VHH binders against Inositol oxygenase (Miox). Designs and how they scored, part 25

Target 1, 258 residues: Inositol oxygenase (Miox), of Mus musculus (Mouse) (q9qxn5)
Amino acid sequence: FRNYTSGPLLDRVFTTYKLMHTHQTVDFVSRKRIQYGSFSYKKMTIMEAVGMLDDLVDESDPDVDFPNSFHAFQTAEGIRKAHPDKDWFHLVGLLHDLGKIMALWGEPQWAVVGDTFPVGCRPQASVVFCDSTFQDNPDLQDPRYSTELGMYQPHCGLENVLMSWGHDEYLYQMMKFNKFSLPSEAFYMIRFHSFYPWHTGGDYRQLCSQQDLDMLPWVQEFNKFDLYTKCPDLPDVESLRPYYQGLIDKYCPGTLSW
Below, E stands for the ipSAE of ESMFold2; O stands for the ipSAE of OpenDDE; V2 stands for 0.75 times the mean of E and O plus 0.25 times the DockQ between their complexes.

## First folded at step 13 (VHH; framework vhh_gocatamig_d2)

Design p6 (from m3 with Y100S W103S D104S; at its last look DockQ between E and O 0.84; V2 from the best seeds 0.00; counts 0 for: pae E 6.9 > 2)
Fold by OpenDDE, look of step 13:
Structure p6 (fold): chain B 258 residues (1-258), chain A 118 residues (1-118)
Amino acid sequence: as target 1 above (258 residues)
Amino acid sequence: EVQLVESGGGLVQPGGSLTLSCAASGFTFSSNSMVWYRQAPGKKRELVAGITSGGSTVYMDSVKGRFTISRDNAKNSVYLQMNSLRAEDTAVYYCAAKLSPHSSIDYWGQGTLVTVSS
């Protein structure tokens, strides 16, 4: 659930988004892509990465403060139940937030968690806190980036769009770098599951290709599980580990470059 | 076709300096990030320094304060000024271009060898 109610928790969330919407620029994202693009921070397995999630706090989440590893398994099991025939989709559930490990490496929350949005163009109205958080973003003072399309061509495709830096984009790039043998739908889900302005707000259609529109239902399907599996009932992770290790072995085996 | 051509490598003594150059063609240079990588014998290729189209720079920790990446858009060139060179800086240095916001794939030059030895 996404419940933004007044109080200290909202203040924390707002502060995170204010920082995000101030500092997420074309230049910033480009720099982060360079920084993380060699994937030389860590060598580890998927399960090792999953284990690291419990050390993380997502300051953009207003509703729950559960260990992220449990959320990963909850999401995966929800998908497994609904889509038993798509084991790759189960794995996407497990993987989707693994990019948050960047926070453990010193990245601030506003560069790791929260909703994502395209940089290099004017933020659309459905971006959370849009009316109160972008005033200090230098890109909006740049004529190259301050129009609806900004630096982009109409319907250029989201693959050609520079997304705000965060766990989505990082993991997407990581998966490509390590050559995960997952279908294109999985890559879309990973890269855009936090792109709420798009899959929920209905914005940024001017940037979308037909392929993006074709993939949109998948991202929306994933979002159902991402939002609604966050419950107090924690899964028995140990009992689930063998199944998901099998999936990892199938689609993204061994020690990977992070 | 994208082309990246490195130059400036050679033999240098410890504590010495060297400047690498990379001439780029086949794309809009000024709109893209440029990166230097290096690969030492028996080691994996690693990021050395990067510079965005906006001019922001990134360095690996071991070269901070010693290496400086810069670019000249008029010449479609990126440079790596290397000072206070150490033996451990010995490697083939590669110029790379980041041309797509969605791709993890860089375009690579052929590399230039830098040997730091007394």
Scores: ipSAE 0.431, ipTM 0.782, lowest interface PAE 1.3, mean pLDDT 92
Fold by ESMFold2, look of step 13:
Structure p6 (fold): chain B 258 residues (1-258), chain A 118 residues (1-118)
Amino acid sequence: as target 1 above (258 residues)
Amino acid sequence: EVQLVESGGGLVQPGGSLTLSCAASGFTFSSNSMVWYRQAPGKKRELVAGITSGGSTVYMDSVKGRFTISRDNAKNSVYLQMNSLRAEDTAVYYCAAKLSPHSSIDYWGQGTLVTVSS
């Protein structure tokens, strides 16, 4: 999938990326980090958050047009089949898109969904629609941010890179705030799973540390299930709920701060 | 060593004004976002206002229009001008810094008490 050159959804997808690439700047991302960094907006459980996604369709996805709550269970079950011994990894599948709830709180989808990219440096060629969507981004007129490295040092590590704001970083920070007991690989996969220019396109290696290179295979493994399960299959959610509630009780129990 | 030193707290009547200051040292102040938080007795700590390195601001809804955050990069200081104070603004106010990209708050000041009472 990921067909950005033709298809029935293309106009919506292009518009979303045009807005994203115009408005995602160093200043914008810094403001969103502050706005969402206190996790005082709502208190709810993981399953309540999954249920909130029933009405959300990801408008940046060129391949499918279906609710994200079904995608969460599809991804989790794909991982469970392939990696039956890693129950935390099954849970990563359920959790990975929960940051999309910001769209239900009034955030425009271009600030929530879609592929991420570093702000503060020149966008690289594998960024979707790179040739036609960045011309109005004011950071590209700023010599601090318009070079290959921009504001970053070579190999500074992706932890030290400001990614465009969206569901990846929001959820990563929420998980840290609520002290989820998942392995570090889980946090890393969730934080960078939308960074397709890097993990699939091979771009931005000049920003990566050795830790990022060591983690890349985990992100690529997760991507197989995220990408593959975007086919429109309906999950049997009620039969799956007890298993995933058990994982939630183990790793991220109870009412959480969002 | 990173230090954040708040000042300017005290007792003030409802409707009054107060200016909090935070002097920062031990890091590159001009490149980092600065944030004010507060914690009232028996409540969770909450965001009050933040300011990016570029000067853009964020406010919680209940203080918008009454409080103004500002920064002076030459003095390594961030300020919170609080106008039209209400009893509900009574809290310990903390200056905080986000020094790592994407990190939550990395450093906290010791706090300054603001009491709004007749």
Scores: ipSAE 0.071, ipTM 0.596, lowest interface PAE 6.9, mean pLDDT 87
ESMFold2 (binder alone), look of step 13: mean pLDDT 83; pTM 0.824

## First folded at step 15 (VHH; framework vhh_gocatamig_d2)

Design a2 (from m3 with S33T; at its last look DockQ between E and O 0.84; V2 from the best seeds 0.00; counts 0 for: pae E 2.5 > 2)
Fold by OpenDDE, look of step 15:
Structure a2 (fold): chain B 258 residues (1-258), chain A 118 residues (1-118)
Amino acid sequence: as target 1 above (258 residues)
Amino acid sequence: EVQLVESGGGLVQPGGSLTLSCAASGFTFSSNTMVWYRQAPGKKRELVAGITSGGSTVYMDSVKGRFTISRDNAKNSVYLQMNSLRAEDTAVYYCAAKLYPHWDIDYWGQGTLVTVSS
């Protein structure tokens, strides 16, 4: 479902990535972490956030006709079917795109959606449109950030890597801030499900710790559902709400800070 | 040991100005992000302004146009120039450092009280 077709849609996607790869810098990400780090934009429940998803348009997604909230439930149900014994994993499916609500607060698409990548080092070849979109990134003119390792030490661990800002990183930070009682696997899935250069492209291994490698299969497992659950059959969301509300109450209850 | 020491707080009338300073030590100041927070009585601590190592700034909406954050790397100091002060700006102001690689952990100063009152 990541196949981009030629035409206006491809142009839109390319434009978004061009902007992303131009403006996502160490400084930019640092600013966003300041801006959102206090999570003072909104107080709301998970279900309220899920309800906001349908107001969003993901300009990096070639399937523009599919409501985001339905995708969330589809992903969750796919996981539930395949992994009935891991209710936390079901919830990860529901949560994974909630960070996109930043777009409703005025963030540009290139700062919210799309694939993620480490800033502070040279982009690796498997980054989408790598050859045509990074020319204007000022960090690549900085000797601190223009080498393979850039500002990082070998195998420093992804926890110590500054990722491009987007819904993944935002939600990851939000989950930490609000002290979600999910396992570490859930946090990896949320933070890196859009890090395709890593979990699919096989790149950035020079930054990875053993823990990262141990968690990689989980992110890959999640990715199966994220990509392949966008089917024509829409879930009966109303019938599913009680189950997922139960999970929310278990792992991330109440009014949360966004 | 990371140390942050705020100064410059005090009593000021509405519409007045005040400059807060924060002296930092125990880390590479020039390479790290500095932030001002404040906490009013009975309220949660909130972001006021931040400045990256690159010099980019972030402000909360209520202080935009009135407050200015700046840094002097040679002096390992960060400043908060506060103009057009309002009663609602009354709070204890805290200096914080967001240090690599633990950007999610803030190191705090002791705070300095700013009181805006007629």
Scores: ipSAE 0.824, ipTM 0.927, lowest interface PAE 0.5, mean pLDDT 93
Fold by ESMFold2, look of step 15:
Structure a2 (fold): chain B 258 residues (1-258), chain A 118 residues (1-118)
Amino acid sequence: as target 1 above (258 residues)
Amino acid sequence: EVQLVESGGGLVQPGGSLTLSCAASGFTFSSNTMVWYRQAPGKKRELVAGITSGGSTVYMDSVKGRFTISRDNAKNSVYLQMNSLRAEDTAVYYCAAKLYPHWDIDYWGQGTLVTVSS
């Protein structure tokens, strides 16, 4: 399980997850899908969005020690070293956290960042702080949502699951809306990269289709680079911009709808 | 066969009121999100208001405080109460359904025209 043990940032992390696990409900997620479904908050390029990440503090992450834009380039470069022939995968690293910009538009951190989980069914054991943070979630008092499968059919496929609202689903849908020309693996990794109870904890298999099992290794591979820790040698972002601008021009050019 | 049938459109003076109705059939109405969209001539279709199966609502900024979306699950109907109408509200209004688990609109009505003369 993802366990957080100590430090002043960890009190913030616990508070964020307590709020998330209290307020993320089927009704909340449904409302957010309506609210963000038109992508009408801003017109901007990918690089403009990357720059905006520096205005954010990720309250769900105890290990944040540098601006989010540097994490984007660090993740991308880690992937590039390991997978030099998959330029789309390098771009996934740059893109993966851009949905966090919702926090700049008034969304609370617990609706933007952190590990995701399915709403509409009982939380599984590997959900972080599961034993102490769901007591006040009203869905768990609702017989439609309080069983192991809740509102879902066995093996319905994760595409048919309402995940807690956050930057994963927002960015996935933004990429679909703007018609990014990335392969399906890229969209899938973005959509589920924060679903740690599943891809790392091994939970929620009862909701997975064979398609999800086939995609799991891609999400796990991405996770290796998403957990890439800051090192003394920060990426030289200015020298990297031309390469990544080239990838943006190839897969998601120009001014996009956010 | 899913059907969404809008009614209640017409000509109305600025400052006036109008109630749009949408009768739904062919799916489990009470379990799904219902949405009103509108499309003015030469413009893209835009969200006006939505209501979840749980009754939570969303409104575009320009209609907040003037429009109210509601649903009646016993009648399989969704309504849009439009008050303080303005010339900019002139459009064809569409009832739409989002069927769980789909993100996009799964079904559209044929639309009903609202004209606000100024």
Scores: ipSAE 0.495, ipTM 0.819, lowest interface PAE 2.5, mean pLDDT 89
ESMFold2 (binder alone), look of step 15: mean pLDDT 83; pTM 0.837

Design a3 (from m3 with S53T; at its last look DockQ between E and O 0.88; V2 from the best seeds 0.82)
Fold by OpenDDE, look of step 15:
Structure a3 (fold): chain B 258 residues (1-258), chain A 118 residues (1-118)
Amino acid sequence: as target 1 above (258 residues)
Amino acid sequence: EVQLVESGGGLVQPGGSLTLSCAASGFTFSSNSMVWYRQAPGKKRELVAGITTGGSTVYMDSVKGRFTISRDNAKNSVYLQMNSLRAEDTAVYYCAAKLYPHWDIDYWGQGTLVTVSS
């Protein structure tokens, strides 16, 4: 479902990535981490956030006709079917795109959606449109950030790497801030499900710790559902709400800080 | 040991100006983002302004156009110029360092009280 077709849609996607790869810098990420680090934009429940998803348009998604909230439930149900014994994993499916609500607060698409990548080092070849979109990134003119390792030490661990800002990183940080009682696997899935250069492209291994490698299969497992659950059959969301509300109450209850 | 020491707080009339300073030590100042927070009585601590190592700034909406954050790396100091002060700006102002990559852990100063009152 990541196949981009030629035409206006491809142009839109390309433009978004061009902006992303131009403006996502160490400084930009630092700024956003400051801006959102207090999580003072909104107080709301998970279900309220899920309800906001349908107001969003993901300009990096070639499937523009599918409501985001439905995708969330589809992903969750796919996981539930395949992994009935892991209710936390079901919830990860529901949560994974909630960070996109930043777009409703005025963030540009290139700062919210799309694939993620490490800033502070040279982009690797499997980054989408790598050859045509990074020319204007000022960090690549900085000797600190223009080498393979850039500002990082070998195998420093992804926990010590600055990822491009987007819904993944935001939600990951939000989950930590609000002290979600999910396992570490859930946090990896949320933080890196859009890091395709890593979990699909096989790149950035020079930055990975053993822990990262141990968690990689989980992110890959999640990715199966994220990509392949966008089917024509829409879930009966209303019938599913009680189950997922139960999971929310278990792992991330109440009014949360966003 | 990380140390942050705020100064410059005091009593000021509405419409007045005040400059807060924060002297930092115990870490590589130039390599870290600095932030001003404030906490009013009975309210939660809130972000006021932040400045990155690259000099980019962030402001809360209510202080935009009135407050300016700046830094002097040579002096290991961060500043908050506050103009057109309002009663609602009354708070204890805290300087914080956000150490990368663990920016979720802020190091705080003791705070300095700013009172805006007629």
Scores: ipSAE 0.853, ipTM 0.938, lowest interface PAE 0.5, mean pLDDT 93
Fold by ESMFold2, look of step 15:
Structure a3 (fold): chain B 258 residues (1-258), chain A 118 residues (1-118)
Amino acid sequence: as target 1 above (258 residues)
Amino acid sequence: EVQLVESGGGLVQPGGSLTLSCAASGFTFSSNSMVWYRQAPGKKRELVAGITTGGSTVYMDSVKGRFTISRDNAKNSVYLQMNSLRAEDTAVYYCAAKLYPHWDIDYWGQGTLVTVSS
């Protein structure tokens, strides 16, 4: 499972997950979905948002300590090499972490980055640090939320599950609000790419619909490029900018609401 | 049929106070988040305050410390206490319900007008 045991940043990673697993509750997620529901924090283009990630390092990542803006281009270029005929998929790589800008707006990183999990039901075994980080989460003392299914019906579909709040759901909803013209697979991959307990760990199948099963291979394909590009090989961003600006102009042009 | 009925709007002087009420029927009130929105003439509708089923609250920045949202599940009602009112608070105020698991607002009230002027 993703229970990190070494790396130069291990203590930061554990602290982030301990706080996440303590404070991410049904009530917390519900509050965030109200708070961010109107996309009125800022007007800016995609490239402006990518530039803001120059100032952000993901504290849930044990292995790298470089700006997330480089990760966006690394992921995009990995996809472009493997899938040269799917330009929308290249753009998914660039976009997928842009919800991390919430950390620059004062959100704590445990509410922005890292692996996601469902709130409102018992955490399953593949959730990172599951055995040592949930003891202070008040939802586990609530019979509505402490069983395997918790508040959910069997196979209700992941779109009907309250995921822990972070960059996945924020960006997914931002893309819906701004009416990005990407295919449904793109929206789905972004929405669930941090749900490692499911797409990698095989947990939470009791919550999945047939649509989720059909989409899983897309999320797993994206994950290959997300994991592959967590290395020190940094791209030549300036030479890549014109290509990705062309994709932005095609799928999500102009000044957007964040 | 779902109904959200706002009341308590009216004319008030700057610096004054007003309490808005919203009576809900036709759905399970205690299981849903409740939100107040407002719309000033010529402007888009904007979030004012929200309250979850667990009692956690959200406020837009310009009303923090002046407005208080609350709910009474026994009366199927949500309230907005509005203190230190300013001219820019003039708007039609809408009660809204947000049903799990939906992102968008499920039900809107008809609105109640608040006018802040001397």
Scores: ipSAE 0.746, ipTM 0.908, lowest interface PAE 1.0, mean pLDDT 90
ESMFold2 (binder alone), look of step 15: mean pLDDT 83; pTM 0.824

Design a4 (from m3 with M34L M60Y; at its last look DockQ between E and O 0.85; V2 from the best seeds 0.75)
Fold by ESMFold2, look of step 15:
Structure a4 (fold): chain B 258 residues (1-258), chain A 118 residues (1-118)
Amino acid sequence: as target 1 above (258 residues)
Amino acid sequence: EVQLVESGGGLVQPGGSLTLSCAASGFTFSSNSLVWYRQAPGKKRELVAGITSGGSTVYYDSVKGRFTISRDNAKNSVYLQMNSLRAEDTAVYYCAAKLYPHWDIDYWGQGTLVTVSS
């Protein structure tokens, strides 16, 4: 689904990944985890955060040209239709991209959007633009980080892997900080939904534990709904709001710390 | 036994300076991030500054340009140089360590009181 072969947006997408693959290092990710560990930037509700996504253009996406807030509702409604029995899963669709608000707070998009990858080890072949974007990453000159396993033990588990910083990890940590009462599958899907080299490309399995293998089908199921499709009848957000406000009240109520 | 011991707190006039120190033992100091937090009466703990194992720094906006964090791996110590102190900087200051790769702060010191008052 990564058809980045031509078009005016391709230069922007390639530039975003070049910057990402150059600057996402063990040290960079460690610094971001300190910076965002207090969740003291803003107090707002989930619906307020969804509204902020109307101001965001995702520079890692070659195809999408409408507001990310509509993507949130489209994803949620797709899941609701296919999985009507799992109301928490509907909410995962609404929530999954909310970490992109960091781009509106001055974070460069290469530290917010796009596919993720492990720092601290050699990038694997299915990473987007892998052959042309990592040559200037200083970690590849460091023997601690430049081998297949790098700083990691075999099968250590993805929770023990330092992923590139972006909206996946930010939102996962925000959900933990605010004590969302969602099931563990929801937290896991949000944390790893942008890890395409793993869940779609089949790479990095040498880092996975049995727990990761058990969760992979959930991430792959979510991915089916995360993909943009053209829709001639976009959902009316106002008609959907009462249902999703009910889910927010159930799982992540009130004013949250961001 | 992991231990973090803060020192250097005290009473200082507005506009003055203090240096806080934190001595660490019982873990591999050079491999871990060190963080200063503070807590004023009736408020939640907040980040002040952090330093990675690689030496990169993070500062909360209200202290940028006034406070400087540094580390000395040979002495297993982290420091907070606080300049241009204001009444709003009055708090108990805590040294904390983050163990790799987990997110949460794993160890906290006992704290040292800084009071900024005329």
Scores: ipSAE 0.562, ipTM 0.835, lowest interface PAE 1.7, mean pLDDT 88
Fold by OpenDDE, look of step 15:
Structure a4 (fold): chain B 258 residues (1-258), chain A 118 residues (1-118)
Amino acid sequence: as target 1 above (258 residues)
Amino acid sequence: EVQLVESGGGLVQPGGSLTLSCAASGFTFSSNSLVWYRQAPGKKRELVAGITSGGSTVYYDSVKGRFTISRDNAKNSVYLQMNSLRAEDTAVYYCAAKLYPHWDIDYWGQGTLVTVSS
């Protein structure tokens, strides 16, 4: 479900990535981390956030013509079916795109949706549209950020890498801030499910620690459900709510700081 | 050892101005982000303003247009110019550093009290 066809839709997607790859810099990401780091924009429950997804349009996704909340439940149910013994993993499915609510607060699409990549180093070849979208990125003119490793040390670990700002990084930080009781695997999935250059392209291994490599299969496992659960069969959301509310209550209860 | 020392707090009348300073040491100042927070009595600590190593700024909505954050790398200092002060700006103001690679861990100063009252 990542095939882009030619035409106006492709143009829209390309434009979004062009903006992203132009404006996602070390400075920009640093600024956003400050801006959102206090999580003072809204107080709400997970289920309220899920409801807000339906007000969003993901301009980087050509394949979704139904409410985003449905995708969340579809993903979760796919995981539930395949991994019945891991209820936390079911919840990851529900949560993974909640960071997109930033778009409702005025963030542009290129700062919310789409594939993620490390800033502070040269973009690697598997980054989507890599050859045609980074020309105007000022970081590539900075010797600190224009080499393969850029500002990073070899195998420093992805925990020490600045990822492009978006729903992945935001939600990851939000989960940490609100002390979600999910396992580390869940945090990796949330933070890196859109890092396709890494988990699919095989790039950026020079930045990875052994822990990152150990977690890579989890991110890849999650990706199977994120891509392939976008089917016309919409879940009966109302019937599913009690189950997932139970998971929310277990791992991330109450009114949270967003 | 990371140290942040705030100064410049005091009593000011509504509509008045005040400049806070924060002197930093123990880390590479020019490479890191600095942030002003404040905590009013009985309230949670909140972001006021931040400045990246690149010089980009962030402001809390209620202070936009009134407060200005700036930095002087040569002096390892960050400043908060506060204009048109309001009673609701009364708080202890804290300087914080977000240091690479642990940007989620803030280092804090002791704070300086700003009281806006007629």
Scores: ipSAE 0.862, ipTM 0.942, lowest interface PAE 0.5, mean pLDDT 93
ESMFold2 (binder alone), look of step 15: mean pLDDT 82; pTM 0.816

